# VH-VL binders against RNA-binding protein 26 (RBM26), part 9

Target 1, 75 residues: RNA-binding protein 26 (RBM26), of Homo sapiens (Human) (q5t8p6r532to606)
Amino acid sequence: TKLELRKVPPELNNISKLNEHFSRFGTLVNLQVAYNGDPEGALIQFATYEEAKKAISSTEAVLNNRFIKVYWHRE
Short names: E, the ipSAE of ESMFold2; O, the ipSAE of OpenDDE; V2, 0.75 times the mean of E and O plus 0.25 times the DockQ between their complexes.

## First folded at step 4 (VH-VL)

Design a29 (from a1 with heavy chain L98G R101S S105D; framework fv_siltartoxatug; at its last look DockQ between E and O 0.87; V2 from the best seeds 0.00; counts 0 for: pae E 2.5 > 2)
Fold by ESMFold2, look of step 5:
Structure a29 (fold): chain C 75 residues (1-75), chain A 122 residues (1-122), chain B 107 residues (1-107)
Amino acid sequence: as target 1 above (75 residues)
Amino acid sequence: QVQLQESGAGLVKPSETLSLTCGVAGGSFSGYYWSWIRQPPGKGLEWIGEIYHSGSTNYNPSLKSRVTISVDTSKSQFSLKLSSVTAADTAVYYCARGGYSYFPDWGYFDYWGQGTLVTVSS
Amino acid sequence: DIQMTQSPSILSASVGDRVTITCRASQSISSWLAWYQQKPGKAPTLVIYDASSLESGVPSRFSGTESGTEFTLTISSLQPDDFATYYCQQYDSYPLTFGQGTKLEIK
């Protein structure tokens, strides 16, 4: 469902860049940059759990930066 | 056992292009990040950049206008070109393995080539 | 860029001594810090990764610790093979950066 990104360089933390990377894994129903007041944070929500699981399990570096961290969002 | 070996010319004239190749043997090439690192004589280490087997690169911003790293996956090789060299580019150049896509927290260098001295002199 | 500052620049010690080398990051890098040993004319070799994990084949007299942005490499009882230059390296973010080195010399 929801994935949380950390350490996204601010110049790459925008809707178009994140959509470009994550839409390949499924349908995005919510995409929020600078999440929770963190300019390096983002929230990515897929329509289904399987799409989110595919995204977090991918070995492809987010935005060509392997130090960007991807976590399951804990609500 | 993974082995890395640098090759290329050891003497380059000012304003020309430094060109090196690293051959990788004894392990998997795909899935790993491969770096070039240099050390001027008697000085410390500077990361130049890295390449993934897909051809994706990340460069040190201090050098990125002059650096090209490329890969030939079929030969398990990756290469460095550094253009417009000056005496300041004289250094020992190392290739190194510095990451694996399955372990995103891996950014240390566990295998290094022996290094090759490149001297920029007229 | 994350600056890594090592201290001391040169450390003189005798076989059998306990020595420490310090590396300070200019900002938080979590535990993403490695230590390398380099002997003259040779490539660096990995000693410690993830701040405190010992690389395979490295003697147990080597250890690493961290406190905030300060990282320490300790050799509990120096051996002749340990005289070398030591570098720290951060891998928290691009560009990857190294400390300037600490030369460990025989007294």
Scores: ipSAE 0.438, ipTM 0.874, lowest interface PAE 2.5, mean pLDDT 92
Fold by ESMFold2-Fast, scan of step 4:
Structure a29 (fold): chain C 75 residues (1-75), chain A 122 residues (1-122), chain B 107 residues (1-107)
Amino acid sequence: as target 1 above (75 residues)
Amino acid sequence: QVQLQESGAGLVKPSETLSLTCGVAGGSFSGYYWSWIRQPPGKGLEWIGEIYHSGSTNYNPSLKSRVTISVDTSKSQFSLKLSSVTAADTAVYYCARGGYSYFPDWGYFDYWGQGTLVTVSS
Amino acid sequence: DIQMTQSPSILSASVGDRVTITCRASQSISSWLAWYQQKPGKAPTLVIYDASSLESGVPSRFSGTESGTEFTLTISSLQPDDFATYYCQQYDSYPLTFGQGTKLEIK
């Protein structure tokens, strides 16, 4: 259910902007900016796997920035 | 093979709006990012901005207040409007294909139009 | 903005020479760099993408390498058709930026 973002520019790496983008795919239960000490990292957690899969499968650029990378989160 | 062709007025008066259109033929239009790039005579290349077939745009911050890029997917074309032009906007303007949504690391330009010279002069 | 600095600005060489052109990024761009060739009066054409991948149809005498923020374009045996201006371009982040160009001219 967790997606990890990398290469998020600092001006876009804020809770409000990320929530606005990712809430279109489903219910967010956790959202962390500057995740794991990376100022360009973020963690996005959806309520369900299907919602997370919709988000990562989207061809629409995150926050209109196609260089932001979306990965499945791994422990 | 993909072909890109610029069209529009080659002479624009200072303070007016520069307007160009790029027609795309020979390949898929959807799924790709389409850019405008300019080159003043004898100078280097400057990226102006890009558009996706959905209408989403990204602009060079140096030009953002004056630039509008629009798309007509039914005609496989996209257009540039640059307002309040000055002599500094005199350049060859190129359209180019610069990305694909299924390859997110694809930000290079593989096909270019032949370019069109726009002169800003009274 | 990421600044791309090319060196030299002008390179004079002879047919048959091995030539190397350098491009330096002001910050890390991974391998997200392309090289273009532009002949007088023509549009640029893609030579190398992803720092070292040769574009289809481009002669094998062209190659690209990377080391940190330094990138090179090498032509192993210069041909008459290779005299042109070469530009590097980063696509790590917006805005997309080009180097100032290297003019490769006849010695």
Scores: ipSAE 0.408, ipTM 0.880, lowest interface PAE 2.6, mean pLDDT 92
Fold by OpenDDE, look of step 5:
Structure a29 (fold): chain C 75 residues (1-75), chain A 122 residues (1-122), chain B 107 residues (1-107)
Amino acid sequence: as target 1 above (75 residues)
Amino acid sequence: QVQLQESGAGLVKPSETLSLTCGVAGGSFSGYYWSWIRQPPGKGLEWIGEIYHSGSTNYNPSLKSRVTISVDTSKSQFSLKLSSVTAADTAVYYCARGGYSYFPDWGYFDYWGQGTLVTVSS
Amino acid sequence: DIQMTQSPSILSASVGDRVTITCRASQSISSWLAWYQQKPGKAPTLVIYDASSLESGVPSRFSGTESGTEFTLTISSLQPDDFATYYCQQYDSYPLTFGQGTKLEIK
């Protein structure tokens, strides 16, 4: 249910922007910016696996930035 | 194979708006990012901006306030408007095919138009 | 913005020579670096992508390498058709940026 973002420009790496983009895929239960000390990192947690899968499978660029990387978060 | 062709007025007066169109043929328009790149005479290359077939755009901050890129998927065309031009905007303008949606890191340009010279002069 | 600095700006060489052009990024760009060849009055053509991948149809005498933020384009044995201006370009992040170019001319 967790996705990890990398290479998020700092100006875009905020709760408002990330919430706006990812809320379309499902319910966000947790959202962390500057995840793991990376100012370009973020952690997105959805309520369900299906929602997270929908987000990571989307062909729409995250925050209109196709260079932002989206990974499944490793527990 | 994919072919790109720029079209538009080659002469623009200062303070007016430069307007170009790029026609794409020989391949899929959808699924790609399409860019405008310019080159002043005797100088290097500058990326102006890009547009995805769905209409999402990214612009070079140096030109963002004056640039508008649009797309007409039904015609396999995308356009460039650059407002408030000055002599500094005189350049050969290229349209180019950039990344593919399934390969987001594909930010290079594999197909280019022949380029069209736009001269800003009173 | 990520600045791409090429060197040299002008390179004079002879047919058969081994030539190397360098491009240095102002910050890490991983391997997201492309090289283009441009001849007078023509549009640039893609030569190398992803730092070291040879574009289809490009002669094998062209090669690309990377080391940190430094990238090189090498032509193992210069041919008459290779005299042109070369540009590097990063696509790690927006805005996409090019090096200032290297003119490879006949000595």
Scores: ipSAE 0.752, ipTM 0.932, lowest interface PAE 0.7, mean pLDDT 95
ESMFold2 (binder alone), look of step 5: mean pLDDT 92; pTM 0.949

Design a30 (from a1 with heavy chain L98V R101E Y111L; framework fv_siltartoxatug)
Fold by ESMFold2-Fast, scan of step 4:
Structure a30 (fold): chain C 75 residues (1-75), chain A 122 residues (1-122), chain B 107 residues (1-107)
Amino acid sequence: as target 1 above (75 residues)
Amino acid sequence: QVQLQESGAGLVKPSETLSLTCGVAGGSFSGYYWSWIRQPPGKGLEWIGEIYHSGSTNYNPSLKSRVTISVDTSKSQFSLKLSSVTAADTAVYYCARVGYEYFPSWGYFDLWGQGTLVTVSS
Amino acid sequence: DIQMTQSPSILSASVGDRVTITCRASQSISSWLAWYQQKPGKAPTLVIYDASSLESGVPSRFSGTESGTEFTLTISSLQPDDFATYYCQQYDSYPLTFGQGTKLEIK
């Protein structure tokens, strides 16, 4: 259920903007900016696997920035 | 085979709006970012901006006050408008597709139109 | 704004030569760099992507390498078709930026 973002520009790496983008795919239960000490990192947690899968499968760029990378969180 | 073709007026007067269209044929228009790139005669390449098939745009900050890129998915085409042109806007204008080796990583320009020369002159 | 600087601006070489063209980014761009070839009067065409991956249909004499912020395009044995202007381009962040170009010409 957890997605990890990398390469989020600092001006876009804020709770409000990320919530606005990712809440379109489902219910967010956790959202951390600057995740793991990375000022360009973020953690997005959805209520369900289906919602997370929908988000990571979207061809639409996160916050209209196609260089933001979305990964399944490994741990 | 997918082909891109630029079209529009080759001569634009100073202070007017430059308008170009890129037609996409032979492949899918949906699911891609589409870009405009220009090249003044004898000079290098400058990225103007891009549009996702759904209409989301990103523009080069150096041009953003004058640039509008739009999409017409029913015709598999996208267009560039550049307002308030000057002689400095004289260039060959290219449209291009943003390619990727694997989704969801977007990258480089894997397909280019042939280019169209736009001259800004009275 | 990431600046891409190519060197040399003009490179004179002979058929059969091994040539190297360099591109330097003003900051880290990971491996997010492409090389394009442009022949006179033609659109650019993709040669290398992701710093070192050869585009389909491009001859194997072309190769790319990276070392930090320095990127290199090498042609192992120049052919007549290879005389062109080469551009590097970063796609790490907006705005997308190109190098100024390296013109590879006949010696």
Scores: ipSAE 0.309, ipTM 0.830, lowest interface PAE 3.3, mean pLDDT 89

Design a5 (from a1 with heavy chain L98D G99S R101S; framework fv_siltartoxatug)
Fold by ESMFold2-Fast, scan of step 4:
Structure a5 (fold): chain C 75 residues (1-75), chain A 122 residues (1-122), chain B 107 residues (1-107)
Amino acid sequence: as target 1 above (75 residues)
Amino acid sequence: QVQLQESGAGLVKPSETLSLTCGVAGGSFSGYYWSWIRQPPGKGLEWIGEIYHSGSTNYNPSLKSRVTISVDTSKSQFSLKLSSVTAADTAVYYCARDSYSYFPSWGYFDYWGQGTLVTVSS
Amino acid sequence: DIQMTQSPSILSASVGDRVTITCRASQSISSWLAWYQQKPGKAPTLVIYDASSLESGVPSRFSGTESGTEFTLTISSLQPDDFATYYCQQYDSYPLTFGQGTKLEIK
């Protein structure tokens, strides 16, 4: 249910902007900016796998910036 | 095979608006970012901006106040308007396809139009 | 903006030579760099993408490498068709930026 973002510009890497984008795909249960000490990283956790899959499968650029990368979270 | 072709007036007067259209044939228009790139005579390449088939745009901040890029998906075309031109805007203007819109980090140009010279002169 | 600096600006060489052109990014761009070839009066054409991947249809004498923020384009044995201006381009972040170009000319 967790997606990891990389290369989020610091000015876009804030809770309100990321919530505005990702809440359109489902219910967010956790959102962490600057994830794992990376000022351009973020963690997005959806309530369900189906919601996370919708988000990662979207062809829409995150916050209109196609260089922001979305991955399934790995430990 | 994919072909891009620029069209529009080759001579524009200072203070007027430069207007170009790029026609895309031979391949899929949807699912790609489409860019405008220019090259002043004897100089290097400058990225102007891009558009996705949905109409979402990104512009070079140096030109943002003067640039509008638009799409006509029914005609597989996208267009550039650059307002308030000066002699510094004299350049060959290229349209180009960005590689893979499905991979959000891609941003290199795999197909280019032949280019069209636009001269800004009285 | 990420600045791309190429060196040399002009390179003179002979057919059969090995030549190397360098491009340096002002900050980390990972491997998100492409190289283009532009012949006089023509549009640029893609040669290398992702720093080291050869574009389909491009001769195998072309290769790219990366080391930190420094990128190279190497032509192992120059052919007459290779005399052109070469540009690097980063696609790590907006705005997309090009190097100033390296003109490869006949010695």
Scores: ipSAE 0.270, ipTM 0.831, lowest interface PAE 3.7, mean pLDDT 89

Design b1 (framework fv_siltartoxatug)
Fold by ESMFold2-Fast, scan of step 4:
Parts: C-alpha cells; structure tokens; sequence
Structure b1 (fold): chain C 75 residues (1-75), chain A 121 residues (1-121), chain B 107 residues (1-107)
C-alpha cells in the first residue's frame, strides 16, 4: 500500500500539494515529506493496495512534473 | 517512421506574436511529451516548454510570461505562441518528441527539421 | 537552474583518434543526461541517453560514462561522419538545460 516518491522538488514536497494529487486515487492513511532524510523523497500510503496500484499506474504526471518518480516502497 | 514538421511565418515584427505549428505523422501522438526548443544563429539550444496530449504544459521560467503551447489531438499537432518578440527571439525553432515511461525520461528521440524565425522590422 | 558546462568548447582531432568530451553539472543529476550530435544546418540527433545507454541505430564507437557530476562522451575511433557539434542535456529537473556545445573539427 505504500508508494515512495523520489526527485520531488523541495518547493513541491509538502503535505498539502501531495495530498491534493494523491487523494484523487484513494484514501491516504499516511503521508511523509522528506522521507528517509531525503529532501526530495516522500512516502504515500493508501488504505488499499488497489488505490496504490491505481496511483502508480496513472499516466498523469505527479504535480505536473514528469521527473518525479513513483516506486513501490520496499521495507 | 515518426516525422515532425514545423510550419509558420519566418518573419515576425518586433512586439508581435511568433506563431508556429508542429505536425506529427507516422506514429502515436498520445503518450508522449512534445517540446519546443530554439537555437539562435551560432549559439546553443534552449528548451522553451512542453505539452502532453491532455493539454498539460510546463514552460521554461525565463519565457513563461510570454509563451503558450497548445495541442490539437484530432490533427496530431501542437503549437507555440511567443508574444512581445524582440531581436533576441531570432532563432531556429525545433519541435521534438520526448517519451514518457514509468521511469525518468527527458531526452528527445525525434526532432523536426527546424524553422528559422527572424524578428526584424 | 542546473547549469551544464562542456569542455573543451572546440576539439581538433584526426580520423581514427579516440576523442572524449566532457560535461559537468552544477549539481547532482544522477544519470539523467543525454548527448546529441548536430551537423551544420541540421536538427540535433540523440546519441546517448541515461548517461551511458546507446540510442538505437547509433554506431557502437560512441559511449558515455559518468562519475559524480562529470559526464563524458567518447568516440573510440573517429570517423569523417563524426565531425559535428555535440550537446549534453540534463533532465533531472525543470527547466531542461543544455550545455553550450563542443565543436569537434578536423585537425
């Protein structure tokens, strides 16, 4: 259910902007900016796997920035 | 198989709007980012901006107040308007294609031949 | 903006030479760099993407390497068709930026 973002510009790496983008795909249960000490990292956790899968499969660029990368989070 | 072709007036007067269109043939228009890139005579390349088939755009901040890129998906075309031109806008203007995958992409795999636009009285 | 600086600006070489041109980013761009070849009066063409991946149809004598913020394009055995201006381009972040170019000319 967890997605990890990389290469989020610091000015876009804030809770409000990321919540606005990712809540369109489902219910967010956790959202962390600057994740794992990376000022360009973020963690997005959805309530369900299907919501997370919908988000990562989207052809829509995150925050209109196609250089932001979305990965499945590996614990 | 993919071909890009620029078209538009080659001479624009100072203070007027530069208008160019790029026609795309031989490949899918959807699923790619389409860019405008310019090159003043004897100088290097400058990225102007890009558009996705949905109409989403990103512009170079240095040009953002003057630039508009639009798309006509039914014709497989996208267009550039650059307002309030000066002699500094004289350049060869290229349209180019950038793939969009589930990885970071930002290179240009196909380019149009380029069209010279001269800003002169 | 990320600044890309190429060196040298002009490189003179002979057919058969091994030539290397360098591009340095003003900040980390990971491997997000492409190289283009431009001949006089023509549009640029893609040579290398992702710092070291050879574009389909490009001769194997071309290769790219990376070390930190420094990137190189190498031509192992220069051919007459290779004399051109070469540009690097970063795609780490907006705006996309190019180096100023390296003109490879006949010695």
Amino acid sequence: as target 1 above (75 residues)
Amino acid sequence: QVQLQESGAGLVKPSETLSLTCGVAGGSFSGYYWSWIRQPPGKGLEWIGEIYHSGSTNYNPSLKSRVTISVDTSKSQFSLKLSSVTAADTAVYYCARSPYYDILTGWFDYWGQGTLVTVSS
Amino acid sequence: DIQMTQSPSILSASVGDRVTITCRASQSISSWLAWYQQKPGKAPTLVIYDASSLESGVPSRFSGTESGTEFTLTISSLQPDDFATYYCQQYDSYPLTFGQGTKLEIK
Scores: ipSAE 0.321, ipTM 0.848, lowest interface PAE 3.4, mean pLDDT 90

Design b10 (framework fv_siltartoxatug)
Fold by ESMFold2-Fast, scan of step 4:
Structure b10 (fold): chain C 75 residues (1-75), chain A 119 residues (1-119), chain B 107 residues (1-107)
Amino acid sequence: as target 1 above (75 residues)
Amino acid sequence: QVQLQESGAGLVKPSETLSLTCGVAGGSFSGYYWSWIRQPPGKGLEWIGEIYHSGSTNYNPSLKSRVTISVDTSKSQFSLKLSSVTAADTAVYYCARDLWYDTGYFDYWGQGTLVTVSS
Amino acid sequence: DIQMTQSPSILSASVGDRVTITCRASQSISSWLAWYQQKPGKAPTLVIYDASSLESGVPSRFSGTESGTEFTLTISSLQPDDFATYYCQQYDSYPLTFGQGTKLEIK
C-alpha cells in the first residue's frame, strides 16, 4: 500500500500539495515528506492496495511535474 | 521519419504577441512531450516550455507570465504565443520532441525559425 | 533553477586531438544530462543522453562521463566534422536548463 516518491522538488515536497494530488486516488493513511533523509523523497501510504495501484498506474504527472518518480515502496 | 516544422511571422512589433506553430509529420503525435526552445543570435539555448498531447503544460518561470502553449492533436500541431514582446525576444525559435518516461532531452528538432522584434 | 556551467567557453584544437569539454551542475542531477552538437545555421543534434549513452548514429569517438555534479564530453580523435558548438542540458527538474556552450574551433 506504500508508494515512495523520488525527485520531488523541495518547493513541492509538502504535505498539503502531495495530499491534494494523491487523495484523488483513495484514502491516505500516512504521508511523510523528506522520507528516509532525502529532502526530495516522500512516502505515500493508501488504505488499500487497489488505491495505491491506481495512483502508480496513473498517466497524470504528479503535481504536473513528470520528473517526480513514483515507485512501490520496498521494505 | 519524424519531421518538425516551425511556421509563423518572422517580424513582430514591440508590445505585440509572437505566434508560432509547429507541425509534426512522419510519426505519432500522442505520447510525447513537445517543447519550444529559443536561441538569441550568437547566444545559447533557453527552454521556453512544453506540452503533452492532453494539453498539460509546463513553462519556464522566467517566461511564464507571457507564454501560452496549446495543442491541436487532430492536426498534429502545437503552438506558442509569447505576449508583450521586446527586442530581447529576438531569437531563432525551435520546436522539439522528447520521450515520455524519465526523459527531458530532445531527439528531434525543427529547423528553427528566426523571429525579429523591431518597429 | 539548476545552473549548468560549461568550460572552456572556447576550445582550439587540431584534427586528431583528444578533446574534453566539462559541464558542472549547481546541484545533484543524477545522470539526467544530455549533450548536443550545433553547427552554424543548424538546429542542435543529440550526441549523448543519460550522461554516457551514445545516441544512435553518433560516431563512437564521442563519449560522456560523470563524477558527482561534473560531466564531461570527450572526442577521442577529433575529425573536421566535429568543429561545432556543444551544449549540455540537465533534465533532473524544471525548468530545463542548458550550459552556455563551448565553441570547438580549429587551432
Scores: ipSAE 0.212, ipTM 0.818, lowest interface PAE 4.3, mean pLDDT 89

Design b11 (framework fv_siltartoxatug)
Fold by ESMFold2-Fast, scan of step 4:
Structure b11 (fold): chain C 75 residues (1-75), chain A 118 residues (1-118), chain B 107 residues (1-107)
Amino acid sequence: as target 1 above (75 residues)
Amino acid sequence: QVQLQESGAGLVKPSETLSLTCGVAGGSFSGYYWSWIRQPPGKGLEWIGEIYHSGSTNYNPSLKSRVTISVDTSKSQFSLKLSSVTAADTAVYYCAREYWDSGYFDYWGQGTLVTVSS
Amino acid sequence: DIQMTQSPSILSASVGDRVTITCRASQSISSWLAWYQQKPGKAPTLVIYDASSLESGVPSRFSGTESGTEFTLTISSLQPDDFATYYCQQYDSYPLTFGQGTKLEIK
């Protein structure tokens, strides 16, 4: 249920902006900016696997920035 | 193996539209972003914009009002139109392939000089 | 826009020299920087990506480093084929921007 973002510009790596984008795909239960000490990293956790899969499968650029990459978070 | 080749008129009159096409051969056209980059004589490089094979575009804000990039996937080509040209648009124009979805360029065309003059 | 400033603009060196050129970003770009080599009359070619990763086929004498917003390209033992203009490019955010170039010329 967890997605990890990379290459998020620091100016866009804030809870409000990321919540605005990702909440369209489902219910967010956790959102961490600067995840794992990476100023351009973030962790997005959805309530369900299907919501997370919908988000990662979207062709829409995150915050209108295609350089932001969405990956499945392992652990 | 991948080759990019620019083509189009080398001389454009002020106020007219500059039109260039980039042909891609020797590799996959689909799945990549394709960019236009220019270089005025003796100057540095300026990114103009890009297009994904599906037609989605991103343009440099400094040129956005004058730029249109289009794609023809059946011919493995993408094209640049720059309207209302002036002498400041005189440059070598390059097409380039972005390495996957990275933002850096692994293959470039040879470049084509476009001169804006009367 | 993120501005990339290269120094020096012109660098004179001899074959066999260790040469370092610098690129500074106007704001943090993490490691999202590439270096290109452009020989007279030719298109640029990729040398380094992700600040320090050597492009396939590029000689091992080329290397890249980063420290904050400062990035360097080093050629450990200059060869005749290396005289060219070098450009850095950031890909942290739009618009994509290049440095103004460093011309490496024969001393």
Scores: ipSAE 0.014, ipTM 0.750, lowest interface PAE 7.5, mean pLDDT 89

